# Ledger of designs, part 46: VH-VL binders against q9y8q3

Target 1, 263 residues: q9y8q3
Amino acid sequence: MRRIGLEALERVLYPVIPVVVTAEHQGRVGGMLAAWWMQASFTPPILAVAIAPERYTYKLVRESGVFAFNLLDFKLVDKAPFLGDVSERLLPGKIREAGLNIVRGEVLGAPLIAEASAAVELELVDVVEAGDHDVFLGEAKAVYTVDDFRGGMWSLETYRPLMYLGRTRRPGPVYRVYLTPRGWERREIEFAGGKLKPLAEKRVRLISRVEEAVKASSSREEAVDAVRRILSEEGLDPSDAEYLVEDALRRAKSYRRRGQSSS
Short names: E, the ipSAE of ESMFold2; O, the ipSAE of OpenDDE; V2, 0.75 times the mean of E and O plus 0.25 times the DockQ between their complexes.

## First folded at step 23 (VH-VL; framework fv_axatilimab)

Design M6 (at its last look DockQ between E and O 0.45; V2 from the best seeds 0.00; counts 0 for: pae E 4.1 > 2)
Fold by OpenDDE, look of step 23:
Structure M6 (fold): chain C 263 residues (1-263), chain A 123 residues (1-123), chain B 107 residues (1-107)
Amino acid sequence: as target 1 above (263 residues)
Amino acid sequence: EVTLKESGPALVKPTQTLTLTCTFSGFSLSTEGVGVGWIRQPPGKALEWLAYIYWDDDKYYNPSLKNRLTISKDTSKNQVVLTMTNMDPVDTATYYCARIYEYGSDHYPFDYWGQGTMVTVSS
Amino acid sequence: DIQMTQSPSSLSASVGDRVTITCLASQGISNYLAWYQQKPGKAPKLLIYYASTLESGVPSRFSGSGSGTDYTLTISSLQPEDFATYYCQQYYSYPLTFGGGTKVEIK
């Protein structure tokens, strides 16, 4: 083995099977594709996932205390990048826009992706600050599977697990690389024609403005107020300000959460 | 408002190393997708891309410069530094830093540029 | 490397003229083509990206077209402030490359 730079760590850890994290708060359903998840406990059954405060799903999970993991079949590979690239904050109903449907879990009423091959309803039990992300720990309350799961095991004759290998790095275009073991089918997905360009650009601008506001502020409260104004100007929910400020501070590596509640 | 500004020596002797600093505002290299690149332009000539660095510390260099380039960032200072070794009079040019960023599976070219800094290589 | 061949290298035109500049890539670049305007002593200014998308704040008299290897910048009606050097740039693949430039001069 050879020593390489830590900047490559994330890429070294691929491939992974990502999950779609779904949650709802006040009738707003959102989700995100997450690669950074694990089983954290057997008894009780606890799963964990890392989410950055900037992600709208972060807000939904924190506010509701209920969320779900959804495993997607490779047949849905074309929809995966959309769930990662688009923020529910900027595109309400993005899961629907992605061509996916929501059904309710039977135990917690968590929003589940109807087309998923498996889903787990999770009750939030803890949130651990890990740096620029928080690790959400959820206790599994229900698990659902399609018929591909039988005899206590996935039938790989029919089920095609979705593995994520990471993004290509080049001036352009950027591809998200996915793979399934069956036949080692590989997909490099590009959004042609810049379909998500306006939303993606808006996100970048918003985050940049938030960053500048935070830097220009002498206190967290001042920053939050400034970001509230920014959100208002953008036609977004000002109540998201706390989350965006938190994200900006963490990414700047100048802040640790002091037990403050999010609104 | 997005701004970039190049700083460094105006004069470099042959074989010496050039160090340029790009200081920017209005955006952050902590933001996913954001990158900063360097472009140079000899007097009266076309533009030449040199290097760029992204938020995740991914770096790219113009292969024609035979590993003479090193690019780094200091996110906390909103700075990107470019070093170029073994300078030659042919490297005399205006050096620009500029912002790029990727979004989703797409890229945005250099949308904001610094004013540029003239670097003359002479004995 | 992808070579960008820009033509013409220079042209003379009058205010009100229609100006067309062409950029030819040595291989397909899938519309990952940008156009810049540069005035003397100034940094380049982005005009068009993704072959035909107008950058914010750029006058509508500027337009871009093309596909594959052939791209065109058009100024429908040249204005006094448009006399400058224009560059195309591909950002389809590593390394990024620019055209040789087209100087638009007053006739």
Scores: ipSAE 0.273, ipTM 0.747, lowest interface PAE 1.9, mean pLDDT 92
Fold by ESMFold2, look of step 23:
Structure M6 (fold): chain C 263 residues (1-263), chain A 123 residues (1-123), chain B 107 residues (1-107)
Amino acid sequence: as target 1 above (263 residues)
Amino acid sequence: EVTLKESGPALVKPTQTLTLTCTFSGFSLSTEGVGVGWIRQPPGKALEWLAYIYWDDDKYYNPSLKNRLTISKDTSKNQVVLTMTNMDPVDTATYYCARIYEYGSDHYPFDYWGQGTMVTVSS
Amino acid sequence: DIQMTQSPSSLSASVGDRVTITCLASQGISNYLAWYQQKPGKAPKLLIYYASTLESGVPSRFSGSGSGTDYTLTISSLQPEDFATYYCQQYYSYPLTFGGGTKVEIK
């Protein structure tokens, strides 16, 4: 074995089967594609997923205490980049924009993706801070599958798990590489062809304004108040402020440790 | 409001090293997907891409100039620096910095440009 | 490297004319094509990205079309402020490359 730089760590850990994490609070349903998840306990059945405070789904899970994991078949591979990349905060109704439908779980009422091959309803039992992410621990209360899961086993002739391998080339078109039964398939971003630029601009502007407000503030409370005003001015929900401030504070700690000397 | 501004010497002698600084505001290189690039334009000629650097310190150079170019960033100062070695009169051009970025599963061309700085290389 | 060939290199037109500028890529670029406008002494300004999508604040008289290797910028009714040089640029793959430019002059 040879030693390599830590900047490559994430890509060494791929491939993985990603899940779509869905949650709802006060009538808003959001979702995100997550690769950083695991089963943490058999008895009771606990699953874990890492979510950054900036993600809208972070707020939804924190506020509701109920979420779901959704496993997608490769037939939905074109939807995966959109679900992972676009925030419900900035594009209300993004799940319907992806051409997907929400149904309710029978036990917790969790929002499930109707087109998923499997879904798990989860009740939040703990949140553990892990640097720039929090690890959400949820106890599984229900699990659902399509008929392709038979006799306690998937039929791989009919169920083709989505397997994420990361970004393959920069600069140039952003694409993902996914496993198919016939080998690796490179999927360029088909439905993102230019139409997301206004949302990307709004995201960059929002993050910059939040960072400036946090830097200019003398306390966390002052920062939250400033970010509430920013969110109102941008036509966004002011209750997001504490989550965005937390995200900015975690990034600020990272930069002061890595990039700056006192000499 | 997004702004970028180039700074550096207006006159450089042949064989010297050019160092240009791009100072920007309205966005940050701490934001995932954000990058800054350099483009030059000789008087009366077409645009030529030189290099860009992304938030994660990923760097790309025009292959025809790769051995002469170095790009770096200082995220805390909102600055990107381009160094170009062994300057020659043919390198006389206006040098621009510009924002580039990706978001989600897509990427975008240079959308905000600095005003440019003219660099003349002569003895 | 993907070569970008613009045609014509210059043209003369009157206010109100419809003008068309062509950009050819040496290989397919999947609509990752930008158009820039540059006035003398000024930085380029992004007009169109992804071949046909207008940048915010760009007048609707500008439009982009094409696919594969062949792309077109059209100005439906030329205005006095549109006399400038126009560049296409592919951003499909490294290295990024620009067309040679098309100068639009007053007749």
Scores: ipSAE 0.371, ipTM 0.733, lowest interface PAE 4.1, mean pLDDT 86
ESMFold2 (binder alone), look of step 23: mean pLDDT 93; pTM 0.941

## First folded at step 24 (VH-VL; framework fv_axatilimab)

Design N1 (at its last fold request DockQ between E and O 0.55; V2 from the best seeds 0.00; counts 0 for: pae E 3.2 > 2)
Fold by OpenDDE, fold request of step 25:
Structure N1 (fold): chain C 263 residues (1-263), chain A 123 residues (1-123), chain B 107 residues (1-107)
Amino acid sequence: as target 1 above (263 residues)
Amino acid sequence: EVTLKESGPALVKPTQTLTLTCTFSGFSLSTEGVGVGWIRQPPGKALEWLAHIYSDDDKYYNPSLKNRLTISKDTSKNQVVLTMTNMDPVDTATYYCARIYYYGSDHYPFDYWGQGTMVTVSS
Amino acid sequence: DIQMTQSPSSLSASVGDRVTITCLASQGISNYLAWYQQKPGKAPKLLIYYASTLESGVPSRFSGSGSGTDYTLTISSLQPEDFATYYCQQYYSYPYTFGGGTKVEIK
């Protein structure tokens, strides 16, 4: 083996099967595609996922204490870029807009993706600050699978997990790269084609305004109040303010990026 | 409101190094996917892309000028600096800085530009 | 490098005219094409991105079309404020390259 730069770490860890993290608070259902997750405990059964405060799902999970992991079949791969790239913060009802439906889990009532091949209802047990992301620990309370899971194992003849290898680089078309379990076929999925620009602009503007508000504030509370007003003006969820402030404060300490966690 | 402003010397002697600074507002280089680029335009001629830098410090240069160009950023000051070595009269042009950014799998051209600064290379 | 050939280099038109400007790329650029308007002494202004998407705030009389290597900017009804120089730019591959420009003058 040869030593390489740490900047390549996340790519070295691929492929990863991403999960769609779903949660609901006060009637608003949101979700995000997450690559950074794991099983953390067998007894009790605990799963973990890293989420940045910048993600709206962060708020939903923190507030509700209930969330779910959803595994998607490759047949839904065309929806992955949207779920990963577009923020629920900027586009309420993202999951619905992606053409996916929500069903309720039987135990916790967690929002599950109806079209998912598997889903896990999780009760939040702890949150650990790891750095620019926090690790959410959830105890599994229920597991759901389609018929492709039989005999205690997935049938890969019918179930095709998303095996994410990362995105290609700009310029030109940016592809999300996946492998299939069938001969390790490489698949490239293109998305957006300039269509996200209005959302992108809104994001850039929002973050700029948040940063200025934080900078101008003498306390965290004052910053949160200011950001609430900003969010209101932008037609966004004011209750998201404390999380945006947290994100801004973390960025001030060190550059934070979403990276490939939104696979 | 997004604004960009170029600053630097209006006159540079041949063989000297040009240093230009772009100061901007309305966006931040602490935001993932945000960047600033430089484009120049000789009098009466077309536009030429020089370089741009993103918030993650990813840098891109025009290969024809790469050995002469260095781009850097100061996030805290909302500034991007371009240096160009061994200036020649042929490098006389209006130099623009402009915003460029991407969002996930989507990326965009330069949507906001500074007013430009004229740089004349002459003895 | 991808060369962008813009035509015509100049044209004369009257208010109300339909104006068409063409940009030809030396290779396919998959719609990663932008159009800019530049007035004398001013910076370029983005009009269209991704070949046909109108930038926010740009009048609807501007439109972009094309695919592959051939792209067109159309002004359906030329207005007095539209007399300017227009540039296409590909952002498909590095280095980013611009067309030679088209000056739209008053007839």
Scores: ipSAE 0.885, ipTM 0.939, lowest interface PAE 0.6, mean pLDDT 94
Fold by ESMFold2, look of step 24:
Structure N1 (fold): chain C 263 residues (1-263), chain A 123 residues (1-123), chain B 107 residues (1-107)
Amino acid sequence: as target 1 above (263 residues)
Amino acid sequence: EVTLKESGPALVKPTQTLTLTCTFSGFSLSTEGVGVGWIRQPPGKALEWLAHIYSDDDKYYNPSLKNRLTISKDTSKNQVVLTMTNMDPVDTATYYCARIYYYGSDHYPFDYWGQGTMVTVSS
Amino acid sequence: DIQMTQSPSSLSASVGDRVTITCLASQGISNYLAWYQQKPGKAPKLLIYYASTLESGVPSRFSGSGSGTDYTLTISSLQPEDFATYYCQQYYSYPYTFGGGTKVEIK
């Protein structure tokens, strides 16, 4: 075995099966594709997922206390980059734009993706800080499957697990790489053909304005007030300000750790 | 408002090392997918891509110049630095820095450019 | 390397004329093509990306078309402010490469 740099850590741990985390608050449903999840307890049944404060889904889960995991079949792989890359904050109705439908769970009313192969309704139990992400612990209250799950296990004759390998490092297009064990199909997916450039510009501008406002502020409260104004000017929800300030503060701490030499 | 500005020496002797600094505002290299690159243009000639660097420290170099180029960033200072060794009169050009970025799986060409700095290699 | 061949290298046209500039890639570039305008003493300005998508703030008289290896920039009604040199650039794979340029002169 040879030693490699820590910058490759997450890629060594791939492939993983991502879930789509869905949640709703005050009538707005959002979701994100998440690779960093696990089972945490059998009794009670607890699942965990790491979410950064900048993610819109972070806000939705934090404020509602109810969310869902959705497992996708590889037949939906072309939608995975859109679900993972595009922010609901910047594109309202992201799940509908992906051509997917929301239905409600029977126990918690959690938003579920109708086209998913399985879904789990989760009630938030705890949130644990882990560096630039928080780990959300949810108790599973219901689980749903399609008929491809029979006899207590998946039939790989009909269910094609969607597995994620990370992104490419090549100059030019940044592809998300997926595979499925049935037939060993590997795909590098690019989904937008430049169509997301206006959203990307808005994202970059927003993050820069937030970062500068946080740097210029003498207190967290002052930073939140400044970011609330920025969000209003950008036509975004001012209640997002606390989460964006928290994300900016964590990124500043993370950058200093990586970018400074110690004596 | 996005701005970029190049700084460095106007005159360099053959064999010396050129160091150029791009200082920018209106965006940050702390943002995933954001990068800055360098492009040069000899007088009266076409543009030539040299290198670019992204926020995650991914670096890309023109392979025709690979042994001579080094690109680095200082996110806290909003700066990207290009170093080019063993300068020759053929390297006389206007040097531009420009923003490049991607969003998820979608990627884009250089959209904001500095005004450029002329570097003359004499002798 | 992907070679970008631009033609013509120069042209003269009158205000109001339709102007067409072509760019040929040595291999397919899947619409990862940009067009830039450069006026004397100034930096290049992005006009079009992904072969046909107009950058914000660019007049609608500019358009791009093409696919595969063959790409075209069209100015539907040339204006006095459009005299400039135009460059195509592929950003499909490294090294990113530019065409040789087309100088558009007003008669």
Scores: ipSAE 0.411, ipTM 0.768, lowest interface PAE 3.0, mean pLDDT 88
ESMFold2 (binder alone), look of step 24: mean pLDDT 94; pTM 0.958
OpenDDE, look of step 24: ipSAE 0.806; ipTM 0.909
ESMFold2, fold request of step 25: ipSAE 0.005, 0.377, 0.369; ipTM 0.553, 0.746, 0.742
ESMFold2 (binder alone), fold request of step 25: mean pLDDT 94, 94, 94; pTM 0.958, 0.957, 0.957
OpenDDE, fold request of step 25: ipSAE 0.798, 0.759; ipTM 0.911, 0.901

Design N2 (at its last look DockQ between E and O 0.22; V2 from the best seeds 0.00; counts 0 for: pae E 14.2 > 2, placed apart)
Fold by ESMFold2, look of step 24:
Structure N2 (fold): chain C 263 residues (1-263), chain A 123 residues (1-123), chain B 107 residues (1-107)
Amino acid sequence: as target 1 above (263 residues)
Amino acid sequence: EVTLKESGPALVKPTQTLTLTCTFSGFSLSTEGVGVGWIRQPPGKALEWLAHIYWDDDKYYNPSLKNRLTISKDTSKNQVVLTMTNMDPVDTATYYCARIYYYGSDHYPFDYWGQGTMVTVSS
Amino acid sequence: DIQMTQSPSSLSASVGDRVTITCLASQGISNYLAWYQQKPGKAPKLLIYWASTLESGVPSRFSGSGSGTDYTLTISSLQPEDFATYYCQQYYSYPYTFGGGTKVEIK
């Protein structure tokens, strides 16, 4: 084996089967495609997912204490950009915009994607800071599947898990990879491209303004007030300010990824 | 919306140092993945990449210019500055600044360009 | 350095013609290829990135194709506003390099 740089760590850990994390607070439903999840305990059954504070779903889970994991079939791969590439803040109703429907879980009332192949309702039991993300620990209270799961196992003749290999690796091509018992199938779907590019650019601009305001502030309270004004000016929900400030503060404290530095 | 504008001298004498400023709006260099670069175009000739700088002060230079280039940023002023030492008549060109960025692991080429500023090097 | 060779250096075509411009890289660039349009006196405008992805707002008559070292820009039905010089650019490795350009003149 040869040692490589830590900047490649994320890519070494792929492929994974991502989940769509869904949550609701005060009638607003959001979701995000998340690759950084795991099972953390069997008794009680606890699942974990890492979510950055700037994600809209972070706020929804934090404030409601209830969320869901949704497993998608490969047939839904074209929905991934709507779930993973843009924020609900900037595209309200992105799950519906993707052509997906929400139904309610029977135990916690968690928002579930009706078209999912499996869903798990989760009750938040703890949130653990892990650098620029928080790890949300949820106790599973219900699990749902389609008929493709039977006899305690998925039928991979009919269920084709949506596997995530990551985004374009420079210099490599952008693609999504399917894993099946009959071999690999690859689809290359533009990340944050085409009609979604303006939304991705808008998110970059918003986060930049937030970071500038936080750096210019002498206290957390001053930073929150400044970000609240930014959100209001852009027609966004000012109650998001505390979460955006928290994200900016953590990134300023944490090491940042970078290329080569010039001397 | 996103705009970039180049400023600097129109005339430079040989051996002098050229300083160009790119002032932009509609985005910030404090945002992860965002960068600004410089590209030049001699009259009637092809484009040549010079340098770019990213939000985290990571800098890249065209090695053909033999360390004549220095790029820096002032995030609070929304400015990127390019200096080029020891100017020569062959450096006569229109100089453009342009935005470059990456989102996640995906890299994009220069998507928004300034109008350009013509710099003539003549004794 | 990766050299980008564009062909042809110029061409004349009539409105409605299909126009093809080629760009040859001196080594594989894994689709890290952009196409720009530059009209006289104006800055370049990004048309296509990642070899085949159309930039937002660019007419569908423009398309890009190719892989490895060989890339093409196609204008399926040339319009009067397409009079311009077109450049390819690789952004696979530093230094980023441009092709020599293709001047498209409307007959």
Scores: ipSAE 0.000, ipTM 0.413, lowest interface PAE 14.2, mean pLDDT 85
Fold by OpenDDE, look of step 24:
Structure N2 (fold): chain C 263 residues (1-263), chain A 123 residues (1-123), chain B 107 residues (1-107)
Amino acid sequence: as target 1 above (263 residues)
Amino acid sequence: EVTLKESGPALVKPTQTLTLTCTFSGFSLSTEGVGVGWIRQPPGKALEWLAHIYWDDDKYYNPSLKNRLTISKDTSKNQVVLTMTNMDPVDTATYYCARIYYYGSDHYPFDYWGQGTMVTVSS
Amino acid sequence: DIQMTQSPSSLSASVGDRVTITCLASQGISNYLAWYQQKPGKAPKLLIYWASTLESGVPSRFSGSGSGTDYTLTISSLQPEDFATYYCQQYYSYPYTFGGGTKVEIK
C-alpha cells in the first residue's frame, strides 16, 4: 500500500451500495440517494446515515422522526442520478418525477419506494453532529424484501444490487459511475442534456442568497427570518430556513463543499 | 440577479504583467459546481478561452498561452483574479469574465458574462 | 485541441429570412456545444446549450440541432434585433474553443 491524500478518502471507500432515504412531513414526501450509511447496532437494530442540513430530506427526517432506507435494483440505475442530484426542495414530488411510486410501510407508515428491492422503516432515535453532516440513527421497525431474499440471504437471481463507484473528475465531464451486475463493468451516467439548468440556477442562487443573509445577520434568529423571506420569494418552503442557515453556518466553519458522495 | 464585472488597467506596456479582477454577485464560489472563467476577444476577432477556476480551487488554463496565466479566487470577496505575464501587443483585447458551472453530471457553458474590459498593450 | 469551424463567416439576410449557421468540430463533442450571440460593443449572450436546449428568455425562433461533429444554429424568421455575430463553442474538453463567428448582416 501507498499513502495517498485524505481528499481521496471517500473515493477509497467505494464501491458502495447506496440507499434511498425517504421521509415525509406534512404530506410532503422526499428522498435522497445516500452512500454514507451503516448498521450501527444489532440490539436494538439501528441503522445510521449521514445527511447534510442542505438536503431537504434532512428536514423531513428531523421533523417527522420517521424515515426509510430503500435498496434499488440496478435496473433503476438510470434514475439514480436524478435521485441524487435533484433536491426535493427545488422539485416537489421528486420521487414521482423520477417515475417511482410510494407505498406506506405497515408499521411506521414510512414512505417506501414501491419499486425497491428492499426497504427498512426506521424510527429516529438520535442525531449526532459529525461535521458538515449529521449522522441520523434510526431503529429498524420493519424490513421488506422482494422474493429474491430467501433462505435468510439474497440469492441474487433477480435482485441486482446498485453499486456506486464514485464520480469521474475534471478535466473531462463529471459522471457518476456505477458498476454493472455483470463483470464489474463500469457504467457512466449520461448527462441530463441541460434539462436541470433551471433547477441548478435556483440552487446556485438560493445558496448565494442564504450565505449573504447569514453574513448580514447579527443573530441566528435574524438569519432564519431572512432566509424564510428568501425562500418565500423563491417560491420554496419557508420552513426549510433553519436548516439552510445551519448548513451555511457549518460551511463558514471551514467545511469544504466537495460534492455529494452518493449523487 | 447574477452580475459580473471586470476591472483592471486599460493600458499595459509590453513585457508587463496584466492583472484583472472579476467581481461578481448573485452566486458564490463556495457552491459546488460553480466556476468563473476568463475569455478574451481581440478587436474584430473571435473569442478565446483563457482560464477558469472552480469552487474547489481547481484551475484550468489555455495551453496556448504558454503558462503566462495565473488564476485565483477570493470566495469571501466574490472575486476572481487573472494575471497574465509578458504582455504583448497581440494580447490587446477585450477581456471578459463569465460564470460556468455544472450540476451533478449536467454541465453548462458560460451563461452570464461581464461587460468586458478593454486592455491595450502598447509602449 | 478541438477546432471549431464555423460557416459561413458572414451572411446577409433580410427580416423574416430563415438563417442557418453551421459549426463543425474537429472531433466528436457529444453535444457539448453552445451558441452565443454578440452585438457590437456587448458581451456574448448564451442562446443555446447542449446543442439544442434553448436558454431561458431566448426567443423560440432560435433553435439548435446536430450531433457528433456537426451542429447547426437556425433562426426561423430573422428579426431586426437578430443582426449580430454568432459563435459556437465546445465545452467537451479543454481547452474550450470557439468558432470563428458568423456575422449576420442586413441585406
Scores: ipSAE 0.832, ipTM 0.922, lowest interface PAE 0.7, mean pLDDT 93
ESMFold2 (binder alone), look of step 24: mean pLDDT 94; pTM 0.958

